# Ledger of designs, part 17: VH-VL binders against Uncharacterized protein AF_1118

Target 1, 158 residues: Uncharacterized protein AF_1118, of Archaeoglobus fulgidus (o29147)
Amino acid sequence: EDFSMDAEQLAVVLLKNTISNLEMSNKFVEILDNSGSDSVYQNLWGVIYGALAVMAVNNEVTTALLDEVSKSQELSSKVGDAINSLGENSTVVFGDVNGSKGLTLILRKESEVLQNGSYPYSDNETLSEAYARVVAEFTSRSVDFIVKLFSKIDEAWV

## First folded at step 6 (VH-VL)

Design C4 (from C1 with heavy chain S100D G101K N102L L104S S105H Y106G; framework fv_rolinsatamab)
Fold by ESMFold2-Fast, scan of step 6:
Structure C4 (fold): chain C 158 residues (1-158), chain A 121 residues (1-121), chain B 107 residues (1-107)
Amino acid sequence: as target 1 above (158 residues)
Amino acid sequence: EVQLVQSGAEVKKPGSSVKVSCKASGYTFTSYWMHWVRQAPGQGLEWIGYIYPSGGYTYYNQKFKDRATLTVDKSTSTAYMELSSLRSEDTAVYYCARGDKLYSHGYFDYWGQGTLVTVSS
Amino acid sequence: DIQMTQSPSSVSASVGDRVTITCKASQGISSYVAWYQQKPGKSPKLLIYAASSLQSGVPSRFSDSGSGTDFTLTISSLQPEDFATYFCQQYNSYPWTFGGGTKVEIK
């Protein structure tokens, strides 16, 4: 539905801190800066909430943001709707991961195992190394997701 | 029906460049990733890179990054792969192939017929 | 780079035979594996993706089994149109890599 000013500011902060590709981050911020009218930002609300969902499961997301997302049914619903509008691909699920509050990542079977606290170590990996590998993979996939979000924004404007 | 139609065979000298085209039809061109894969005669497949046509966003296999350029022409629904500084080991059939539209899973549901590029002096 | 080791390199079989082709990844790839069929002079055709999903229009005699690093393509009852080269591919990590291929030949 309605995009709030707080959500917009939060999306900008998350984009700058979470996206490793500076050019993509800058492009998204420029598009947000140009969406001051009701008609313009209404076209972007889904993309903004989708970006928030992707970024909230990254290691860079603060505890305060995870806390707010976990307690907000409205924000969780809008983020879910935005992801679904991009297709039948559930890349993010809201909830706890091993006792942490926030968005749960559902991109691969390893992430499902992590949710249940039973992550299998490889012969040569510590728990921290295994988590780092899963996080690196998710970050790569998040970049691909954000690239598609930029492409959808481009399609809306041309 | 979905079709990917590629340009014809090329014979090139070492050090030159080649540009292969791939014309898409039967789907929304800008909504799907376009990949490029090559195959030396009688050998296996080797992934070159991909482009997302809507935004022109590219990703290259490091082996090809310094020599390959992927582009698109949205008005004609055509993708291009240019490979420079050609060597004899670049002799191969080059394919364009379509990837998933929302999130690149990296598997290819439709392939072009292939373009044979022969590099010889 | 993740290496995809495919075996055997070739197999001779008769119509009606069960054929199995093995693909091993040098690192865990979860379910991010696809299988392709290629006939002489033709482009590859997608058979299976995400380790277990059969592409639309592909006969049910084709199946995949495996997890993590070890995957097997099975043709339960070989048909004349199945004589071809088969390739596995991982799409878990860049660059995406293919197996060396297995040629299924007439006995």
Scores: ipSAE 0.005, ipTM 0.494, lowest interface PAE 15.3, mean pLDDT 68

Design C5 (from C1 with heavy chain G99E S100L N102S Y103R L104Y S105N Y106L F108M Y110V; framework fv_rolinsatamab)
Fold by ESMFold2-Fast, scan of step 6:
Structure C5 (fold): chain C 158 residues (1-158), chain A 121 residues (1-121), chain B 107 residues (1-107)
Amino acid sequence: as target 1 above (158 residues)
Amino acid sequence: EVQLVQSGAEVKKPGSSVKVSCKASGYTFTSYWMHWVRQAPGQGLEWIGYIYPSGGYTYYNQKFKDRATLTVDKSTSTAYMELSSLRSEDTAVYYCARELGSRYNLYMDVWGQGTLVTVSS
Amino acid sequence: DIQMTQSPSSVSASVGDRVTITCKASQGISSYVAWYQQKPGKSPKLLIYAASSLQSGVPSRFSDSGSGTDFTLTISSLQPEDFATYFCQQYNSYPWTFGGGTKVEIK
């Protein structure tokens, strides 16, 4: 019994972590957009902290898995292929998600709030390319997002 | 108040092109997908395609991909559908409709009033 | 493409009657179906999405059921303002496709 992850399992974990991170990020953006007073921040601080903790764990796990994948061109290729083929098994992996188009729609919709409705994609972009773009965008924006979040927290305490 | 207001009726000759406009108001135009749907007189609804206004990204029903062009003017919050090489079978009411949805639910919540395009010799 | 087959094509009913309209998908679409009402000379109006979520402002007499391939729209007690054509639509996969429509005629 080997507990090591194959390419399909790695693809599933990476997609689940990315969707989870987008969901948490969307929640943060919603909180930032809709907060308006010190009492709101006091009530939401625990929620914000909990979401940050989940995001941090997911980022750590995702980074470690991507580092492992990047050590082998063969593994990287197989993981990309697995992501592209997940559409055939999406109901098993994500429930109610149908085909690669369904997964692409999920990535699109989940990233909409994080990107202020501006997540770019195209018909000819593969699911693995869409995934890579979402991960890269999330990573590049995470610092700005955290700075904005802490600025809002600091404002509540002045 | 969210509204989609379309241009007026058109009468075109076979082989020509038509361009229908759809002006959006009451929401952030660039944040929502815009769909185009047509309905021939007395017939059902037929999906043409969509455009994502922020990036200008389009997707077309294969039946229309060689003749339909979807564009937007972000400065006026207006979406356009151009259909070329018109045939009599293209006589229909053309609608624009906004996609609103949550995480997994995609639906067209607001529709324009429709534009009748008549193709006749 | 996913074919949506709707039945009946028309139905005549009296005020207060229960009306049912059926929609069948050629392949599984989970719950990704929406229902629209279209009155003569007007644009379609969204009634229900995700095969159970009633759009704000739509009367509670409208409901739907089903999952997978078989879906039903029910009007529990028909009113005069319900004279219209009803369409089902799948949004599981592109291209989006609609049923052929059911015309409800009130006597």
Scores: ipSAE 0.007, ipTM 0.503, lowest interface PAE 12.5, mean pLDDT 75

Design C6 (from C1 with heavy chain G99Q S100P G101S N102G Y103L L104Y S105K Y106N; framework fv_rolinsatamab)
Fold by ESMFold2-Fast, scan of step 6:
Structure C6 (fold): chain C 158 residues (1-158), chain A 121 residues (1-121), chain B 107 residues (1-107)
Amino acid sequence: as target 1 above (158 residues)
Amino acid sequence: EVQLVQSGAEVKKPGSSVKVSCKASGYTFTSYWMHWVRQAPGQGLEWIGYIYPSGGYTYYNQKFKDRATLTVDKSTSTAYMELSSLRSEDTAVYYCARQPSGLYKNYFDYWGQGTLVTVSS
Amino acid sequence: DIQMTQSPSSVSASVGDRVTITCKASQGISSYVAWYQQKPGKSPKLLIYAASSLQSGVPSRFSDSGSGTDFTLTISSLQPEDFATYFCQQYNSYPWTFGGGTKVEIK
């Protein structure tokens, strides 16, 4: 179980594929922006999954979800309802955060920004280590990760 | 113990749609990714997409994105793949396949028996 | 997309033979490769994943080697039940892709 050695190897793999995946991520963002209310739930999850393969988030978000698998169903339903309630007034942006890679979440009402949250990797963590952390959670935790993040947005809005 | 049981063979006309089912048993359905893979007669395997059952979350191979729809019914532990605008080149055996839980495990540990879809005029 | 090229497309062998099947990725995939066995009319069965990790219940005569772009599946002493088609799969990046398959047939 030597996570540091495995994380370094995985980070190199993720970085090699980041550029190829950016074009796909942009297409999915475009689809989300243009999707109707009936498909918003499914399209949003697809966009986030694609983007997470190329974006880093902080350790607190990724590790906090280790013991929350049993809540996935409840949180997914709540987030789906929140997204439908907000309609197309919500925005999720993937990219650089304060000069670091990360995830920016923007909650809007009309032209007003109600909340803005940024999730960069830590200052003493390399970009490769941040990517390794994201992928390490991904196949088992993507719904928990995304739903918990979106439930914080819903809590702030509602 | 883990078992994936798929619906029976289908014969469809060009331009129609087909919906294949995959009933899971022997594990917690909502905790594992379910993938769909096809194989044309005498050919190799081609990945279509996946769904994560707890949220209905999907991701598709670009080649199938405009035609494939993956869904689940959590109450019956059943996954579905619908493919629209069928063409003769869609004739293939369609498989559901489970991705194991855990880190770095993007491979398929259990497969359904396959559903032959024949598209003929 | 990452292209996975298998060679040979078929190999004729006898029981007891050592059989090697190769798989080449069009770009680096580290050790993220899985191998499957498929018998006629049956679904694929997982044999090996990453770094020589043998799936439970798979005989020890199956092994793999390689990293980066070049990978090999070896059957050290072919048994009658091993006559099948074998596929490699990369799981380094989307879309996940498979090799064209290698049919191991009776000589």
Scores: ipSAE 0.000, ipTM 0.487, lowest interface PAE 16.9, mean pLDDT 67

Design C7 (from C1 with heavy chain S100T G101L N102S L104G S105Q Y106R Y107D; framework fv_rolinsatamab)
Fold by ESMFold2-Fast, scan of step 6:
Structure C7 (fold): chain C 158 residues (1-158), chain A 121 residues (1-121), chain B 107 residues (1-107)
Amino acid sequence: as target 1 above (158 residues)
Amino acid sequence: EVQLVQSGAEVKKPGSSVKVSCKASGYTFTSYWMHWVRQAPGQGLEWIGYIYPSGGYTYYNQKFKDRATLTVDKSTSTAYMELSSLRSEDTAVYYCARGTLSYGQRDFDYWGQGTLVTVSS
Amino acid sequence: DIQMTQSPSSVSASVGDRVTITCKASQGISSYVAWYQQKPGKSPKLLIYAASSLQSGVPSRFSDSGSGTDFTLTISSLQPEDFATYFCQQYNSYPWTFGGGTKVEIK
């Protein structure tokens, strides 16, 4: 059957790839919907967008998903707010890092580079492991921040 | 070499508490989940809960929530499971087990050798 | 809680045999199943996780299949070191739950 998705389904697919648990990904969407803080919500969408951008260079399907995110008014608006403090433009560049495959994320405002990071990707690292590591680094957040967000998924399960 | 080394066997009376330790080595302790699982004699495995050492974040199986406490000592790379109000049904081998680096994957790639806790009068 | 039912409880087999172990979930769990091997007096050892990812060092004769509620672990050609108890685990919903185990015994 033909593959098609809207912004909500795209978010679920991204969360599923990051979390590796569909029911918990649905709980994550619920937490997103019921967040008590705009800044928490916006930061979470920034992390999700970062993971999707990293995947965009790795295969054609992921590039198509990134294109859908950029065209979605609802998802793009929320992601835009999350990364606005880091720049008006973001760029993902495929390259090698220390002899390993990887990619570089560059966040810019006009001509000013506000943040960049290079992320080696190992053949023996799972996609979920690579995502968790890259998104933590992409947002200039500690692993604690990402774990705290994911522990909120666990708390929502009652 | 990744190793999880647990404390020795204990015999406890009903109503008392037990605290089992799990000392980790060979990896960055704060980067992996630590899970606790038990196995009663001749029975299957039962999940108790997890702790993420860096942030101290915990999640408990509701069956154990009122009696189990998971903690860590980051300076010694040691995880602890305390179980209170012990009953004869709590007689089991208790295991610590490392979760993967994936935030969504809670499969257990390395296990401690187990600690037998016997609850009898 | 999601109940995981394993069948059979035990199976007698000879070296070289194909062994199939079934695990049934009481609710849909997609493909979120891990499989473990436990030898007498030893800790469980992870065999397969995350949509059929074979744990490092585990022989290729171990494989799994299934989705939704019905899952299967297959040992394509049983070796002497494979005589053990095998457990399935779901990690779709809290609490994580395990099957009752299947003991693979010498015929």
Scores: ipSAE 0.000, ipTM 0.491, lowest interface PAE 14.3, mean pLDDT 66

Design C8 (framework fv_rolinsatamab)
Fold by ESMFold2-Fast, scan of step 6:
Structure C8 (fold): chain C 158 residues (1-158), chain A 122 residues (1-122), chain B 107 residues (1-107)
Amino acid sequence: as target 1 above (158 residues)
Amino acid sequence: EVQLVQSGAEVKKPGSSVKVSCKASGYTFTSYWMHWVRQAPGQGLEWIGYIYPSGGYTYYNQKFKDRATLTVDKSTSTAYMELSSLRSEDTAVYYCARSGRPFTYSGAFDIWGQGTLVTVSS
Amino acid sequence: DIQMTQSPSSVSASVGDRVTITCKASQGISSYVAWYQQKPGKSPKLLIYAASSLQSGVPSRFSDSGSGTDFTLTISSLQPEDFATYFCQQYNSYPWTFGGGTKVEIK
């Protein structure tokens, strides 16, 4: 049949963590299986853009963050990791951009008090340590995003 | 009616730059990808790159990345392609073309501009 | 880069003929192929995308078959308005690449 689906629509289903449609899983597998080595990142860009667009609509990320993601394959990989790290009660918030040097991503738990650019940290972390942890979390390759998405898809078919 | 209308023909000297415009109408400009493709006289089609107008997101064919710059003016629904360091081999008809809805992986071009002939001669 | 080899480079045909044009990718592209029609002095027009999906408004006499590396555009009964140059395009891997074109001429 017709397997036409925008990456945005697929990302909405995946991000809401309510996968109950075998066609969604099959379309995503189809996209990955149809990727040559050079096209893997193009298909991944579509998934990442779709996920970020949904998060922007839900006020989870800012337009400035979407703009930065589009400029960098490296940042795209980091954002993929951030999205994978989100639980149902957490979000990614745009941080400060220090000139042209890039951006800081702030990960918060929904229950935490977050004001302006406050960093998420615990009793045992300094701001510097929290920042280093956040940066380290976002150093994985974009492929990790896909691997975690497939794991969640597999879980839906039990 | 969905349309892409390009600027007129240009004659340029080697080493100069050219900037071609592509004005979109009849659809939501920021919701579709804009691509640039060229065709040398009597030859095939060659993909240059794309821009997503909403965010200004670009991707370039490596062959052109050092010389091509894709931009948009959202207020006028106009896309631009600038190509620098022109050589005689850059003589071609340059097209803008639209692809699918945002965040789709489709590379098919459903609407094309009429083309702009760029001639590079001394 | 993925090389798209299109054959024949030209074909002479009469109205009512079945015309087939072949496109071969140097690597697997699954179903990520599109076909375009271009008439002299005009821009290309999308006919088919995703190997088998007919673009809205395109006559049903146009069809494509194939997957992986080998694709065939078929015009089941050639009409006067079909005399044109046809191009295939892969969009599986960057950079996106086109076939060399096939000119369908009046016999």
Scores: ipSAE 0.000, ipTM 0.490, lowest interface PAE 14.6, mean pLDDT 66

Design C9 (framework fv_rolinsatamab)
Fold by ESMFold2-Fast, scan of step 6:
Structure C9 (fold): chain C 158 residues (1-158), chain A 121 residues (1-121), chain B 107 residues (1-107)
Amino acid sequence: as target 1 above (158 residues)
Amino acid sequence: EVQLVQSGAEVKKPGSSVKVSCKASGYTFTNYYMHWVRQAPGQGLEWIGWINPNYGSTHYNQKFKDRATLTVDKSTSTAYMELSSLRSEDTAVYYCARGLSSWNTGYFDYWGQGTLVTVSS
Amino acid sequence: DIQMTQSPSSVSASVGDRVTITCKASQGISSYVAWYQQKPGKSPKLLIYAASSLQSGVPSRFSDSGSGTDFTLTISSLQPEDFATYFCQQYKSYPLTFGGGTKVEIK
């Protein structure tokens, strides 16, 4: 039983309702929390939080959903883990960005990780460039898993 | 520089347990999943499971689920793998390895030096 | 579980030779394959990930080709430091699985 879905229709419904409706945003967070009890959803935790990170990067999440994530370093780091698991060479953390709640990006450069073992970043790289890179990496490597993610969220939501 | 330094070799009796440590340095410990992989002498690699150091969440290969326990100590940047009910077939070099999630990124860029666990009567 | 079948089990080669190692997945894994090099008494070292991405610091003589189920690691112009055992690994699905290894040894 592999997941099957009309990915475009489900993504539109989930993203539109999540970013537009506070009650649905709260239920989305509840689904993510409660999914840990099911082994199938445990295997999708990274993908679920990755989708949330992509929505946040695109400014598509509601303020309430972003606030819930950013209230907890634990949730923020899990979202970062998720996008990192679906993309690579990046780490994403929800938190305070220049006095506003938002998404903080920590980029690792492959050559520097191999040489120095740290999370290096370019002095000339802007936050918007980092956002674009993380989103591109996530989308490129994770199209199939985004489809599966939305299938499982929709099944649990209804 | 990234380093994963494991505890020393162990000799164990069948039915006992072993606990191997892996101390990480040179990076932010909580930002990478820690995986455990074993290799029997002269044989291939076998994945045991992963732990997310930030949350303590774990995922196990079903073959090891009832015997393996992965834990971390964030204050010392150390990961642990405990394997119980040891059998002679568990004789292997056990590695910790730094990776991302297995969901599209479950490859390992840095490995510990390995810990030989010998199970014999 | 996804089985990774690697061949040959061993190959004898000389410095300057082209060496190819094949890896076949029992089901489609797209580009979710990595390759490792392991020297005697040492831990594995990542060479290639995502079927074509060369890990930084790894010489360009190492390359991978393939997608779906069939993958090939190529070492062009083998060097003395390349004598080792090589493993492929899939990371599309749990559990993560490895090929049986190919030992590249001196002729």
Scores: ipSAE 0.000, ipTM 0.491, lowest interface PAE 15.2, mean pLDDT 67

Design K1 (from R13 with heavy chain D55R D102K E107S; framework fv_rolinsatamab)
Fold by ESMFold2-Fast, scan of step 6:
Formats: C-alpha cells, sequence, structure tokens
Structure K1 (fold): chain C 158 residues (1-158), chain A 122 residues (1-122), chain B 107 residues (1-107)
C-alpha cells in the first residue's frame, strides 16, 4: 500500500484514544493539515475519516465516537480543514446504510457534492465488505487494505 | 440559542457596491460553512455562494463569481457579502444561512438570518 | 445547473386537507433534497433534509418521499399555521438550486 507501517500504527493509536482523548485527535489532524503536498499523509487522513464514517452506522462505539466529534465543534472544524486541504485528486467518502440492505454514499470536496449514489450489497457481501469496496474505489486503495483497516479499528475499540 | 443577525436595509444607486453583515452567536463560528442566498420580490431563492469561516475558502455560483466577495471576521464571528456593480435586477432580500453538515449527512441550511433588503434604484 | 421544477405553483386548501407538492430534478440527485417553509416577511425555515430527516421542532404531519428525480412533500392534515410558500432544494451539486415555490393558500 502507499502507507508505511508507522502510518497504519498511528491510525490505530489515534482511533483507540479518540473518545477519551479528543485533544490528541486535534493534534494529529493539525499535523496532517500542515503536511502540505505529502499525498501519503493526506490520503491516510481520507481513509481514516471514511472508515469512521462508514462504521458509525454499524457500531455503537464508532457512533459514540462520531457523536463526540460532532459535539466537539473544534474537532469538527479541524476535520473540515483536513478534508479541504486534500489535493485535486483526493476524495472524501460519507456512508450510510440508507435504512435497508443498501448504502448511500456521497463524495464531497470543498463543499461540492461530487457524487451521490445508492450501492446495494448482496447477502453474501457483508456491510463492511461493501463499504470497503466503495471506499477503496474512491480512495484509490486496495479492498484488502480497507478491510484490514476496519479490522484494526474494531480491535482498537473493543 | 443559535442565531444569525444581519445588518439593516440598504438603498443603493446602480453601479455602486453593497456590503451586508451577518453576526453569528450561540455556536462555534468556525465549525460551519456560511451561505448566502437572495430572493427578489415575489421570486424564488437563488444561491450566491459559501465560505468556510475557519480557512476563508469560498465557492461561488458562477452567475455571481465576478461581482460577489464573501469574507469573515473570526474575532467578531461575523460574515460579510459584498456585491459590486449593482443593477436594478439585484433588488432583493439577501440572507445568510448556516450550512449544517454532519459527517454522514449532506448540507442543509438549518439556521437563517432575518434577511437584508437591498434596493437598487436611481 | 440542475433545474428544480415545482408543481403546482399554488394550491387552495382548507384546514384538515391533505396537501401534496411535487418537485422534479432535471438530473438524478439520489435522495439529496431539502424542503423549506416560508411565511410572508419571514426567512425560510428548514423542514426536511436528506429525504426523510425532520428538522427538530417540525410537526410529524410533514413528510416527504421520492428518489432520483421525482420528490414529494406531503402535509397530511393542514393546520392554520401551515399556510405558507414551500420550496424544494437539491443538495447534490453546485450551484445549489431551488424550486420555484408552491404557495399553499386558504380556499
Amino acid sequence: as target 1 above (158 residues)
Amino acid sequence: EVQLVQSGAEVKKPGSSVKVSCKASGYTFTSYWMHWVRQAPGQGLEWIGEIDPSRSYTNYNQKFKDRATLTVDKSTSTAYMELSSLRSEDTAVYYCARGYFKWLLPSAFDIWGQGTLVTVSS
Amino acid sequence: DIQMTQSPSSVSASVGDRVTITCKASQGISSWVAWYQQKPGKSPKLLIYAASSLQSGVPSRFSDSGSGTDFTLTISSLQPEDFATYFCQQANSFPYTFGGGTKVEIK
């Protein structure tokens, strides 16, 4: 993958401590925000954000995390800043179950909604697998990488 | 209480500029995008543009891009819309509105200012 | 730009009536439509966004349906305070665009 092992470990540490330590999350976002044209770190932020958003609909812990982020207006602003600092070839993915066996995703950059779509998944495809496929497609990562990231997030929050 | 309070009505001559203010209170100003929308008498709503107060990033409706300038003053939690080269067709009520965006949901305009009537006449 | 076409432009109704307002997008916008209510001399008020999320404090008699290009706002039992103009808005792409409005007036 384009990510170093250190970047993956940093992501796991960040996610594990987010609910109890929003200040650390703000510092991490500030570092990524100030990384300029380093596409590896900007893409890492996009992947982390996408994974958290997707998992919010399927996991009480992740839902609580996003609730804390929404209550922290400073952290919400920093997330917005990080999204806006992504380059021309970067995307942000938001996901929802859409109340059924489908998921609804939007792509957003600089407050432009680039794509809305309904992405049904089969009974043999888990929700996380469907989301990993779509997230991988829009972040230019492998499905295996995204699935592994989801697994690490689950492990960190149990 | 979350609210947006706009400056008072203006009467302007054709060719001049107008600058409308929008003072935010009851929330963290830099956490939400600010939008500007106008409504000509008896007409529908027309989106002018948006600004991110934290970084001053702007997006404009192409119709207004050459004449509209959106700015913010973080120290006073105030947003501004300046419209230049005014024509009689610019007579409208101008609104500021907060862009409500949750991570999983698209933007909607959940809090609106009271509106500022701008009249352009000779 | 995405054109939002509302119909009817006005409707005359009585208290207790079921009122239906339709909005058509010139291209697919999935479920990304918002609905607003505007009373004379007042700012628009957000009623519904993201195709089913009621804004806090909005009565349950307001509901919406539709996806893709065809959307409907329904008031199940009209109350005196509901006489107003209603607008749809697409949240799919820039520039954000609004329907022409539907005036709900007393018979």
Scores: ipSAE 0.000, ipTM 0.497, lowest interface PAE 12.5, mean pLDDT 67

Design K10 (from K7 with heavy chain G99S Y100L S101Y D102Q L104G T105S P106K Q107T Y108P; framework fv_rolinsatamab)
Fold by ESMFold2-Fast, scan of step 6:
Structure K10 (fold): chain C 158 residues (1-158), chain A 122 residues (1-122), chain B 107 residues (1-107)
Amino acid sequence: as target 1 above (158 residues)
Amino acid sequence: EVQLVQSGAEVKKPGSSVKVSCKASGYTFTSYWMHWVRQAPGQGLEWIGEINPSDSYTNYNQKFKDRATLTVDKSTSTAYMELSSLRSEDTAVYYCARSLYQWGSKTPFDYWGQGTLVTVSS
Amino acid sequence: DIQMTQSPSSVSASVGDRVTITCKASQGISRYVAWYQQKPGKSPKLLIYAASSLQSGVPSRFSDSGSGTDFTLTISSLQPEDFATYFCQQYNSWPYTFGGGTKVEIK
């Protein structure tokens, strides 16, 4: 449990600076509930990457994160693992922040997407394929900060 | 069909640099990561780093990040590993190995080069 | 870094023997473990990965098992060409790490 406390403290810091804290909290709980035979390290890493990939953040942060994920096999694999931990009923959702411009990527259960009036991804795409397409659409931007932050956390964790 | 052919053995002095090549054939070069792994005589395997030939994105083992430089030449399907500031403990066989690039998944090293012996001595 | 502890370091065996090699990760690596065979003077060859995915051309006498942190490679009936050093590898997290190797020697 002390292991979970350190990851939760990091998550709390991220949430205090994020408008979408409710979505992130729900995803943290969901990912933790889906903890399998994997180690605490894998589950906590899934929580951190999953929260960043699925929470409704401002468009600059979301676009930058997606761009950086596309450049790293390690990051894309960890994000893929986090997406898989959400289950097959999760849907990639695209929505405008404040109805003007930009894009927020959210993964939600299909029933939640339908109730919230979000734009769905194509029915012919898997979650992995939809995320890869979104990543490809935003590959013109890069944010070294997010990559370095995650690398630093990974180093401290191991 | 798939082949990774490495350059020949090298003998280097301490403090110098070595550059090893790995020429790929029989597959789409940009669809696989290229890894570099070394093995000191009678010792185990140690991962140095990886490069994605499609965009030259690299990731390094922290132990080697300040001395190793990975590059690729897509026109010749050749990967390179340069190691600087050589010490006697860098004497090892250096291997290149590929792994399939699939977004959202992790894959093992399915094909390896024959190895390049680098000897560091005065 | 994830440490891969491999045991035994060596085993003496005869043709037809069942050989078992174990590998323990210091942290959970799910199914992302690969096993390699290395003969003297040659490069490692991928045998099996991700629990039961045999590399093309690898004999069915090679099998693996395990999840999380504890993994096993089994050779059900050792053949003359199987005398070699075997390595486990985790490819779950950077840096990728290998076990110390197990030398399977003729008795």
Scores: ipSAE 0.000, ipTM 0.485, lowest interface PAE 17.1, mean pLDDT 67

